# VH-VL binders against Uncharacterized FAD-binding protein C1783.01, part 39

Target 1, 263 residues: Uncharacterized FAD-binding protein C1783.01, of Schizosaccharomyces pombe (q9us28r162to424)
Amino acid sequence: YGIFAAPILDVRVLTNPGAVKRTYNLCLDISKYPLLEGKDWKIGGSFGIMPPNSDAEVLHLAHLLKIPQHELYVTKVLRTNGGRWPTIWGEDKPRCLYTSLYHIFKWCSDFISKPPTKSLIRLLAEHTLNPVEKSVLLALSDFRQDESYCRICTQSCVTLPDILEAFPSCHPPVDHLISALPQLMPRWYSISNDPSLANKRLEMAFTVQEYHSPNGQSRTGICTGFLEDLALAFLKARHDGSLANKKFTVPMFRGVQQNPFAK
Below, E stands for the ipSAE of ESMFold2; O stands for the ipSAE of OpenDDE; V2 stands for 0.75 times the mean of E and O plus 0.25 times the DockQ between their complexes.

## First folded at step 17 (VH-VL; framework fv_ozuriftamab)

Design g6 (from j6 with light chain N52E; at its last look DockQ between E and O 0.89; V2 from the best seeds 0.81)
Fold by ESMFold2, look of step 17:
Structure g6 (fold): chain C 263 residues (1-263), chain A 123 residues (1-123), chain B 106 residues (1-106)
Amino acid sequence: as target 1 above (263 residues)
Amino acid sequence: EVQLVQSGAEVKKPGESLRISCKGSGYSFTDYWMHWVRQAPGQGLEWMGIIYPGDSDTGYNQKFKGRVTISADKSISTAYLQWSSLKASDTAMYYCARLGRDYWKGSYPFDYWGQGTLVTVSS
Amino acid sequence: AIQLTQSPSSLSASVGDRVTITCSATSSVRYMHWYLQKPGQSPQLLIYYASERATGVPDRFSGSGSGTDFTLKISRVEAEDVGVYYCQQYSSYPLTFGQGTKVEIK
C-alpha cells in the first residue's frame, strides 16, 4: 500500500441553509491507483487519508521554535538508523532521505491532534529558563500522578504550540523535539460506493470536526479541516473558471476490503 | 567569516554602571542565539544568559538575574551586557559566544567566541 | 542544575604522552561539548556532541561517552595543546561547564 495522490473530480456541499455543521461530498479519481494483482475496491471496504498539517500551523510552530523561515525549506539528506520514521508506511530499515524541516512538520509529525506526552513535557521543562514556568512543566510531567496532566493536557485539548505559547521561556532543541513527536496517522473512511461499477471513482462524505483550543479559538480536525480547505479551493476554482489550471489531490491509500478470502 | 568583536577593557569603581558590547559579523546576526559567559580571575567558565537578537527574547542564569541586563541592537548586529551598579566581585573576563545549530545532528555548541572584555572593578 | 566534574583538575605531560580527561555529570547529558582555552585566548570548540571534531581540530583529539560519563583523549600530546580543557552541557538550563582541567607541557 503506497500513498496515492487521488485527483478530486467533483465537490458538492451537503449543508443546507441553517445547518449547524458543514458536510461535503468528494468524488475522487482512483483509476490510476496502483492495485496489487488480485486486489480490487469493494463497497464497505476502507481507505485511509494521510492528512498534512496546515501551512499556517507549520509556520506558527516554526516561529515558536525560532526557526528562520528560509531555513525551514532547506533540503537536507537525512540518514536513519532503522525504523519507519518519518512515516508509518516506510520500510523498517536504515534509509537515506531528502527532506526539509517543512516536509517533516507538514507531512510527518503530529503536533496538533495528540497532547504532548509527559516525556516531551519533561524535555520542554529542561529547556525552560523561567523558574516558575519550569516548575509548572515539571509538575505536569510528573510520572507519579496524572491529575494535573489529564485536566490540563488531555481534557483541554492542549497542543505543543499551546504549551510553547504559554511558556515563552521554553526553547527546546529542534532535533530532539522532532525525534520525540509522534508520527501523523491516517484517518480511515468506509467506501460508500462500488468504484468498479462507477468507472473507478470513489465517493465519500465528511463532516468537519470542530473543537476549541485553551484560549477559546475554534479549531478543525486535521483531516476534515484539510479536506474542507481542498473542497473550498476546488469550488472557488470551478466558480472562477480556473479549474483546468489547478490540481487538487487527496493523499490516500487502500485499506482492508470486505473480502472473506483476504486476511 | 564569522567574527565576534567585543568592546575594550574597562576599569570601574563599585556602584558605577557599565555596558559592554559584542558585534557579530559574517553571519545572520538575528538568526542565532548569543550567550554571555564570564570567567573570574583564575577561575573557570560560568554561563550568564542568552538573547535571540531577532526578537530580543532573553534568558538569565538565576545567579545573575537582576544583576545584569542582556540586550541587542539588531540594526548594528550588536549584543550588550550591562550593569547598573557594579560590585568588586564583577571583576572578570566576559565573553560573548554564538550558539551553533544543526537541526539534523543536534549540534548546539558555542561555535564562535568573542575575544573577551576584561572588566576590573576596584576602589 | 546538572553539575559537571572533571578529572584530573590539572596534569603535566611530556610531548608524545597520551592524555585522558574525564567529565562526570549528575544527570544524563545528551549534548556534551569540549573546549580548549589556550593561555591568553578565548575558549575554542574542540569536540561537540560528545565525539565530533570541530573544523580544523587534529585527529589526535577524540571524545567518547554517553549518559553521565564522558572522556576526552589526546593520543599524542604536543606543545601547542597546553591550556585549560572544559566540558559543557546543553541538555538542561542553566547551561554548565566543568571546572576545567589544566594541561601543562613539561
Scores: ipSAE 0.733, ipTM 0.892, lowest interface PAE 1.3, mean pLDDT 86
Fold by OpenDDE, look of step 17:
Structure g6 (fold): chain C 263 residues (1-263), chain A 123 residues (1-123), chain B 106 residues (1-106)
Amino acid sequence: as target 1 above (263 residues)
Amino acid sequence: EVQLVQSGAEVKKPGESLRISCKGSGYSFTDYWMHWVRQAPGQGLEWMGIIYPGDSDTGYNQKFKGRVTISADKSISTAYLQWSSLKASDTAMYYCARLGRDYWKGSYPFDYWGQGTLVTVSS
Amino acid sequence: AIQLTQSPSSLSASVGDRVTITCSATSSVRYMHWYLQKPGQSPQLLIYYASERATGVPDRFSGSGSGTDFTLKISRVEAEDVGVYYCQQYSSYPLTFGQGTKVEIK
């Protein structure tokens, strides 16, 4: 997939218990990170993390789409007509992949961090049974009207699951939905230390992002939530002495962005 | 083997109530959408509505909404179509049909059909 | 609602003839299926997703098309192919069928 699994060497909690925000620092082993030719670790640059969606979000979406769990994990051959999907790596070409719906939702599809596009909402509207609900979705998908769309989908941080919950008579076909969803993209973090001077150790600080759905349900950012889960799992393993028997890695995008103005 | 078995033919008068049934077997009844389709004598097929037996999620063709009720009893793998007050125009063959699915091939056809229930409404 | 119009409404063919049935939609359809209803029987799935043959369907049946225009072809019609053929869309609710094409054998 073009992902480097960077081992976690250390984890520190930088905030006190009960703090409004939770901040962690991860130490990553990048000694085996495959730098592209001409690329180097430079302070001021950035590296990418490729987080998956949480299992909770995936299973919740599956539930909303009425996908039985046993079908969610079935491995099948997926044939694409072109593009880079389901990954952002490789050449633009038709692909034949062995995968599952679970894997697609977990690693490939962004249905949480980005608001649904008008085209996606149109798709949802077309597969909505209740005429009132359908009319509302059609109105939201109208390219001639942006105010309502912006207010509901962007300002309110509405996600696909939120829409499906709000419109219970909406039942989109899963394959079409997957095709309409944007790809899950890397999250970029600043290079704040020089790994060449630190035995190829990359320090990464992050603060957990928290959001609320329209109904008040709490959620975390895809990446920061993912990293927190890893951090906590690591700390737990270290505490109970099981760290040597477990592998903790962060999926890094195989590419470093350099600040052209940084030395 | 997947089978949909419907209840027998009905002869009714206008104003009477009626409930017909469709029993599914050979598959997980709660995991597949069940549809109702009618066919008036000598006419084509007309979609009536849908139900997900797992949670009884239902939807209707607006043409029939308010006149018919679709329900299911998952304990006996049975879907129902019922009228509170029949009309002569309700005379038709009624089919239940399972919506199949293949997420990878983008297929959602009616892959299995009941044998049909003939409902005759006349004075 | 998406309306589906089939052509022709009826046809009579000889055994061995090629038969072509078309289905035209009022708007673009992603999921188009074909059913055959033999005399006195329930409809049965024939072609799904425009071009995929259902299980047990002979290779003399083929489907094609995209967007608003779809076609069902029988390369060599047989006596057992008599019945009414229906196209059906799953692209938008309410689901709709074509008016049907009656196929008879001379």
Scores: ipSAE 0.841, ipTM 0.933, lowest interface PAE 0.6, mean pLDDT 92
ESMFold2 (binder alone), look of step 17: mean pLDDT 91; pTM 0.929

## First folded at step 18 (VH-VL; framework fv_ozuriftamab)

Design e1 (from z1 with light chain S91H; at its last look DockQ between E and O 0.89; V2 from the best seeds 0.81)
Fold by ESMFold2, look of step 18:
Structure e1 (fold): chain C 263 residues (1-263), chain A 123 residues (1-123), chain B 106 residues (1-106)
Amino acid sequence: as target 1 above (263 residues)
Amino acid sequence: EVQLVQSGAEVKKPGESLRISCKGSGYSFTDYWMHWVRQAPGQGLEWMGIIYPGDSDTGYNQKFKGRVTISADKSISTAYLQWSSLKASDTAMYYCARLGRDYWKGSYPFDYWGQGTLVTVSS
Amino acid sequence: AIQLTQSPSSLSASVGDRVTITCSATSSVRYMHWYLQKPGQSPQLLIYDASNRATGVPDRFSGSGSGTDFTLKISRVEAEDVGVYYCQQYHSYPLTFGQGTKVEIK
């Protein structure tokens, strides 16, 4: 992995309490980021954050899939025949990885921010015992019509856990499910300051993205929810005087640092 | 070592009730799906249904739904197949089978089978 | 439901013969397994996920195939290989077995 764990130096809340939107500013320490010779950080440049799924979401999914808790954390050697997984920029090569189902769901699989694809819904339908439930899932996965799929899956913010809850007789094979889920992707942010003038400190602002599930529950976006959790934990530790005993980091990497006229 | 031990052969008359059992040992009984498979005399294998003993989640092949009940008692690591009113057509060998799972090798076979329970229903 | 058709339905082989059994599915199958039911016994797992031998299964048994067409081979049949061979899919509920291939030794 080329991911840098940037320490959080400061958090500022940019919106008043009770505001509809919650916006924060993060100050990150990039002084130890391994830059290539002749490269630097620039105002208006970009960087990526690799957000994990929350532990609550991972444990909820494991429960829905009937994964025994002891198996969730068992670490195994995973061997691949090629490709770039789990990286976006890695060499296309066979890999030997030391991982667990927990790690895969936590860091690698996107089962929250993107609606299930029709092919994933078809997998679910094939492993559904109740014939009424199966027929609904088959109809949603039908490539010949998109109306129900668009209304239910894309426009209503339906997630894989939502489908598993709504279709309790659906018991897909976990390895096939993992292969059908999209890879968890970075989220891109702009640098708000000039780090060359700010002693290798990077500032960025984010607004918490909120939406409601079909069940009416409030949800946050994966990355902004992750960042808010870190921000609130940092503020609590600072208020409680325990900040020196804790480490808050953001998994990030450098992006494009170019002149707007060039691109 | 994984073992599935089934109850003994049964000879019954039409209309009688029956419950046969399958006791699992040598593994975490509540963490694996248990399936029931039927084999009528001289015929092939038919999948009947499934139970997850950890929460008693059950499912049936529609061919057998309403004709049998699948259940489990996790306190004694035992799965059951039950008829409230037997028919002559229920004469068959009945097997329990554990669904194997290996997330890293992609396997979901019936890796262990009981010895079978012969049920004979005759008037 | 996915129907599985085995070929041949029966065969008679001499010790040392090569035996080939096919299993054809009405639609694509991701997980195909093979079992042997010896006379008077329960089925036993031979091959899982098309090509992997189960623990304790001799090297003379091999499996291959993907999609709708799967094959079980016995490179040198032995007297103890007598019985009925079944393929089984774990792709779609309801789970189904092939009709069986009876292998006798002459």
Scores: ipSAE 0.765, ipTM 0.909, lowest interface PAE 1.0, mean pLDDT 87
Fold by OpenDDE, look of step 18:
Structure e1 (fold): chain C 263 residues (1-263), chain A 123 residues (1-123), chain B 106 residues (1-106)
Amino acid sequence: as target 1 above (263 residues)
Amino acid sequence: EVQLVQSGAEVKKPGESLRISCKGSGYSFTDYWMHWVRQAPGQGLEWMGIIYPGDSDTGYNQKFKGRVTISADKSISTAYLQWSSLKASDTAMYYCARLGRDYWKGSYPFDYWGQGTLVTVSS
Amino acid sequence: AIQLTQSPSSLSASVGDRVTITCSATSSVRYMHWYLQKPGQSPQLLIYDASNRATGVPDRFSGSGSGTDFTLKISRVEAEDVGVYYCQQYHSYPLTFGQGTKVEIK
């Protein structure tokens, strides 16, 4: 959709092997970035990255939802009645798009970075067969009971997949689920260099965010994990001499935020 | 063509066990939820439970839980409904029904039904 | 459980008459379907998602409604339309049907 694929020109690892945190610096080519009229690259401003969900997460969710593999990738015409969905930009209008369930989960739906809303949990509860499981989910979805929700969902960083795994008798309708999921939003990073003075190169430093699921499994942030994978793939390609034969790009949101205090 | 073919009519005594079957054909049996619905004589339709044949994930209407078992053999595209001990009140027509789906249109109807299996339980 | 109440429970119509059947839910329903069970037959899908005719269903059948109130209409009833009509919700488990509406021809 309205995403700019910024070529990666260089990658640097800023932390030592074995460091508690992993930090990288990407050099992006923004020479062809379509700046909106009246907008400029300004130090102190910010730019947005549009990360996708990992294939592993998408396939895992699809599995939990019992979506057959052959249906996951089928291209269909998606018609909306209004809004910006499945995009986060453009006008509020009905849309007609060719897409797939895979694509929607990959690029449009955030089912990892945010805890499920009470409304979403209510939906899940409605389609839960086990009465005990259902009662628990209903309790979590109760707007009058915030303590349990905060403890179980917010504080423990529970994700939709976590809930579906924990409540195996929950089988929500996929279309309703998709409509209830929040959209994947841009992750904003600070502009730390002046691209106009740096041959239209944008420097981007990021630290990989790590989280733990309730069961102790380690996971990375959607964006920083995505960027790390790109960084490592780039470094590998550079090392083995295959960089010229590969294309490495970062999906950037077509919009920059300017520092209101910078001119 | 999608078809659901159920086993024949059964006449049983109270306390006897029974398993009836529903064989699906014309579609990927493992990819669609199969439901069981009963209809007592002269009564309406009542949902009993579901199974996903791909992994045998099963759910029940609580009214029937513990009294019936739903299972499937995906190797022969067959779903089963069974009782360990029948009661006279189990006398009914039993239907298997496939849950259709369209993720884009949001459609989940029972799009195909078996012909029904009449189970009569009497002393 | 979501209860579905149909009205009327039974009706007798003449060929060519307009027939209206309603289905009222105890709570809002996202997915409502209608089935027809002809005498001695299995139920068959008639209307899905409140207003869509299933394959092979004549134009004289129409469905409407949202939320808690749904309606099935037959513009000109025919002899072949005799049977029991059921509404069914897929909004929440357990799945439930209306009690049925028996349609007879005079």
Scores: ipSAE 0.862, ipTM 0.939, lowest interface PAE 0.5, mean pLDDT 93
ESMFold2 (binder alone), look of step 18: mean pLDDT 93; pTM 0.953
ESMFold2, look of step 19: ipSAE 0.754; ipTM 0.901
ESMFold2 (binder alone), look of step 19: mean pLDDT 94; pTM 0.955
OpenDDE, look of step 19: ipSAE 0.803; ipTM 0.905

Design e2 (from z1 with light chain S92T; at its last look DockQ between E and O 0.88; V2 from the best seeds 0.80)
Fold by ESMFold2, look of step 18:
Structure e2 (fold): chain C 263 residues (1-263), chain A 123 residues (1-123), chain B 106 residues (1-106)
Amino acid sequence: as target 1 above (263 residues)
Amino acid sequence: EVQLVQSGAEVKKPGESLRISCKGSGYSFTDYWMHWVRQAPGQGLEWMGIIYPGDSDTGYNQKFKGRVTISADKSISTAYLQWSSLKASDTAMYYCARLGRDYWKGSYPFDYWGQGTLVTVSS
Amino acid sequence: AIQLTQSPSSLSASVGDRVTITCSATSSVRYMHWYLQKPGQSPQLLIYDASNRATGVPDRFSGSGSGTDFTLKISRVEAEDVGVYYCQQYSTYPLTFGQGTKVEIK
């Protein structure tokens, strides 16, 4: 599977300090990106970034699920019987994967950017001990009524960790939970320059996406939050004179070019 | 080797208090859920509740809520089942059982059981 | 709560017989386990997740089923197989057991 770790060559802050929206420009080194025959980069094309969940979110989820830290990092052989999981662009075939619960939660499971599905909430209800908590989760998962689900889960940006915190008697089986979580998806960006003319350097701008949790705390989107963390770490290393001792990379891949006959 | 060793048989009168114990050894006691299961004389198995000894998170089957208290002392790897006032209907064999977990094979059986504590409550 | 009904409630078998025990659930069960309680002993894990033998369990024991219907089979019963067999679900709290199947050896 072809995800490329593109080194960050430069970061520019495009907005004033303290601005409501924060915008950055990244310059990425794509000189070693493996291009397929007959394909090249162009202006107006697209590329995808595979943002991981933050370590803080992964560790918080593991704590809520009562996964011991040492078990979180144990590497095991996972055998699939087909399909493309944990990747969405891979070949549809059986696989033998070396992975850990940490890597699955870090790179493969989306427990932040999408609200829990009704099927996931039903699983949570089935494994909830407190009768009042269970009745609330059952109502949210009821296929005959969407009103409560839409209001609470989709409109108020509720995440799986939010539910586990709100329903402390909920203790789902971890393997079933992983099977019910959606896959972590790439985020798509437009190429803002011509990398062939700029010595195989790709420039992109991004604005940090902010949302509010159910209790009003500010949250960032997975991808733009990840990119901001990298950008700030790069800027700090440049300021401190330690940039040469560190690597900052963006996991990315080239998107499909626009169809020349598209309207 | 994993072992769950329970306290000895008890003969009590109605209204007395009692705490029975289950000591886990051979594994990380704080990292596994511990369950309690009862078996009334001549009857089948009935699930009573759970505790996570690492943080004392507890839960009860509603049938037994208010009748017993489940607790643990992680410093000595011991879980407890306690009555403040026994009834004759509490006469039963009580088992502790560890909930196994294998995230990769997707199984959660009671993989190890204590030897049982017979509690007899008679006037 | 998910109710589990075992059939038969009891049976008597000769050494070498094939024994079949069923467990029917009132709703779908993802995690079904089987235990054997020999006379005077605590229960012991026999089959987990419908079909997997626990460590040290002879291959004459097998399990199958999904959804609401599960089966435990003993291909050739031995004298040591006497006891009460229980199915148990881990799909919905409260956790529940079947009522038990008492197996006697003639």
Scores: ipSAE 0.756, ipTM 0.904, lowest interface PAE 1.1, mean pLDDT 87
Fold by OpenDDE, look of step 18:
Structure e2 (fold): chain C 263 residues (1-263), chain A 123 residues (1-123), chain B 106 residues (1-106)
Amino acid sequence: as target 1 above (263 residues)
Amino acid sequence: EVQLVQSGAEVKKPGESLRISCKGSGYSFTDYWMHWVRQAPGQGLEWMGIIYPGDSDTGYNQKFKGRVTISADKSISTAYLQWSSLKASDTAMYYCARLGRDYWKGSYPFDYWGQGTLVTVSS
Amino acid sequence: AIQLTQSPSSLSASVGDRVTITCSATSSVRYMHWYLQKPGQSPQLLIYDASNRATGVPDRFSGSGSGTDFTLKISRVEAEDVGVYYCQQYSTYPLTFGQGTKVEIK
């Protein structure tokens, strides 16, 4: 895959333990980052992080979809007819890959960061057994009615798992669901230092984004939550002296954007 | 080998209660949806409802909702279809059928069927 | 609910004849299957996902179609092919079957 595993060289906590928001700074080794031809590291540009969904989220979704654990991790041959899926890079071409449902949900499917599309909700409605639940989902999927969709899905940051929990008689076919889910996209961060002057080190500051589910549970952003977990794991390893025996890397998208304001 | 074995034929009177069974073997009973399908004499196939034996999640065709109950006992790999009060119109052959699945090929057929249970309701 | 209408409702063929059965849906169907119910037996899976033969199904059986129109073909009908054929959709609840096509041999 076109993902660069950037080693973490250092981690700093930028906020106090009692702060409302948590902010970290990662120092990444980009000395071996494969820059595309004609692309350079420039201040004001951006780089992409390719975070996976957390194992907890993937397993929870699998549970809601009633996918047995032994089938979740089974390696299968995935054949596509075209496009870039399950990746977001490379040429538009048919692909043949060995993968699993687990890997598809973890690395390829975005079922948390955005509310389900009306098209996806329509799919869910079609596979809902309870007529009352079905009618509600059909109403939400109606392209002629945006108010309910915006109020329930967009404003409340409702996710696919939230919908599946709220509508227990909804049982979509997994293959169709996967096809309907948006692809997990890179999260872009600004280049704030010149790696050429910093011994090929890239500094990355991020603040953990927090959301609340309709049920009141706290949820972090996919990327910032992922990065925080790495940061904390790194700090723990450094503290207990096990850092030398562990590998900490950040999955970077193989592509750097130039300064959008440069003429 | 996957097998679905149903209980024997039943002869009942209107108003009586009945529970028929379908025992699955040769596969993980709790991991596959089980469906019930009815066939009245000389008629076609009619879908009645489903159950996921792993957690007893159930669903019904609205035509039968309230008149039948689908349940399962995963400890003995058995699904049930029951009536609290039979009617003459309930006379039919009843089939249990497993929903197969292939998440990669997008296949969800009824790949295995029970032998059927004939239920006759007459005064 | 999606209604499935098969055509014809019944047919009589001679051994070796070509048989064609159609299934028309009131709305688009993503998952269409065909079953054969032989006399005195349970239904058995014949074709899944419109065009795939189930295990053990002879190659004289074939399926095709997409959207709302599907077709089952028997290239050379045999005596053992007698029974009622059903199309079935898994695209939306409630699940539904066609009314059936009775195939007899002259």
Scores: ipSAE 0.854, ipTM 0.935, lowest interface PAE 0.6, mean pLDDT 93
ESMFold2 (binder alone), look of step 18: mean pLDDT 94; pTM 0.953
ESMFold2, look of step 19: ipSAE 0.750; ipTM 0.903
ESMFold2 (binder alone), look of step 19: mean pLDDT 94; pTM 0.952
OpenDDE, look of step 19: ipSAE 0.802; ipTM 0.904

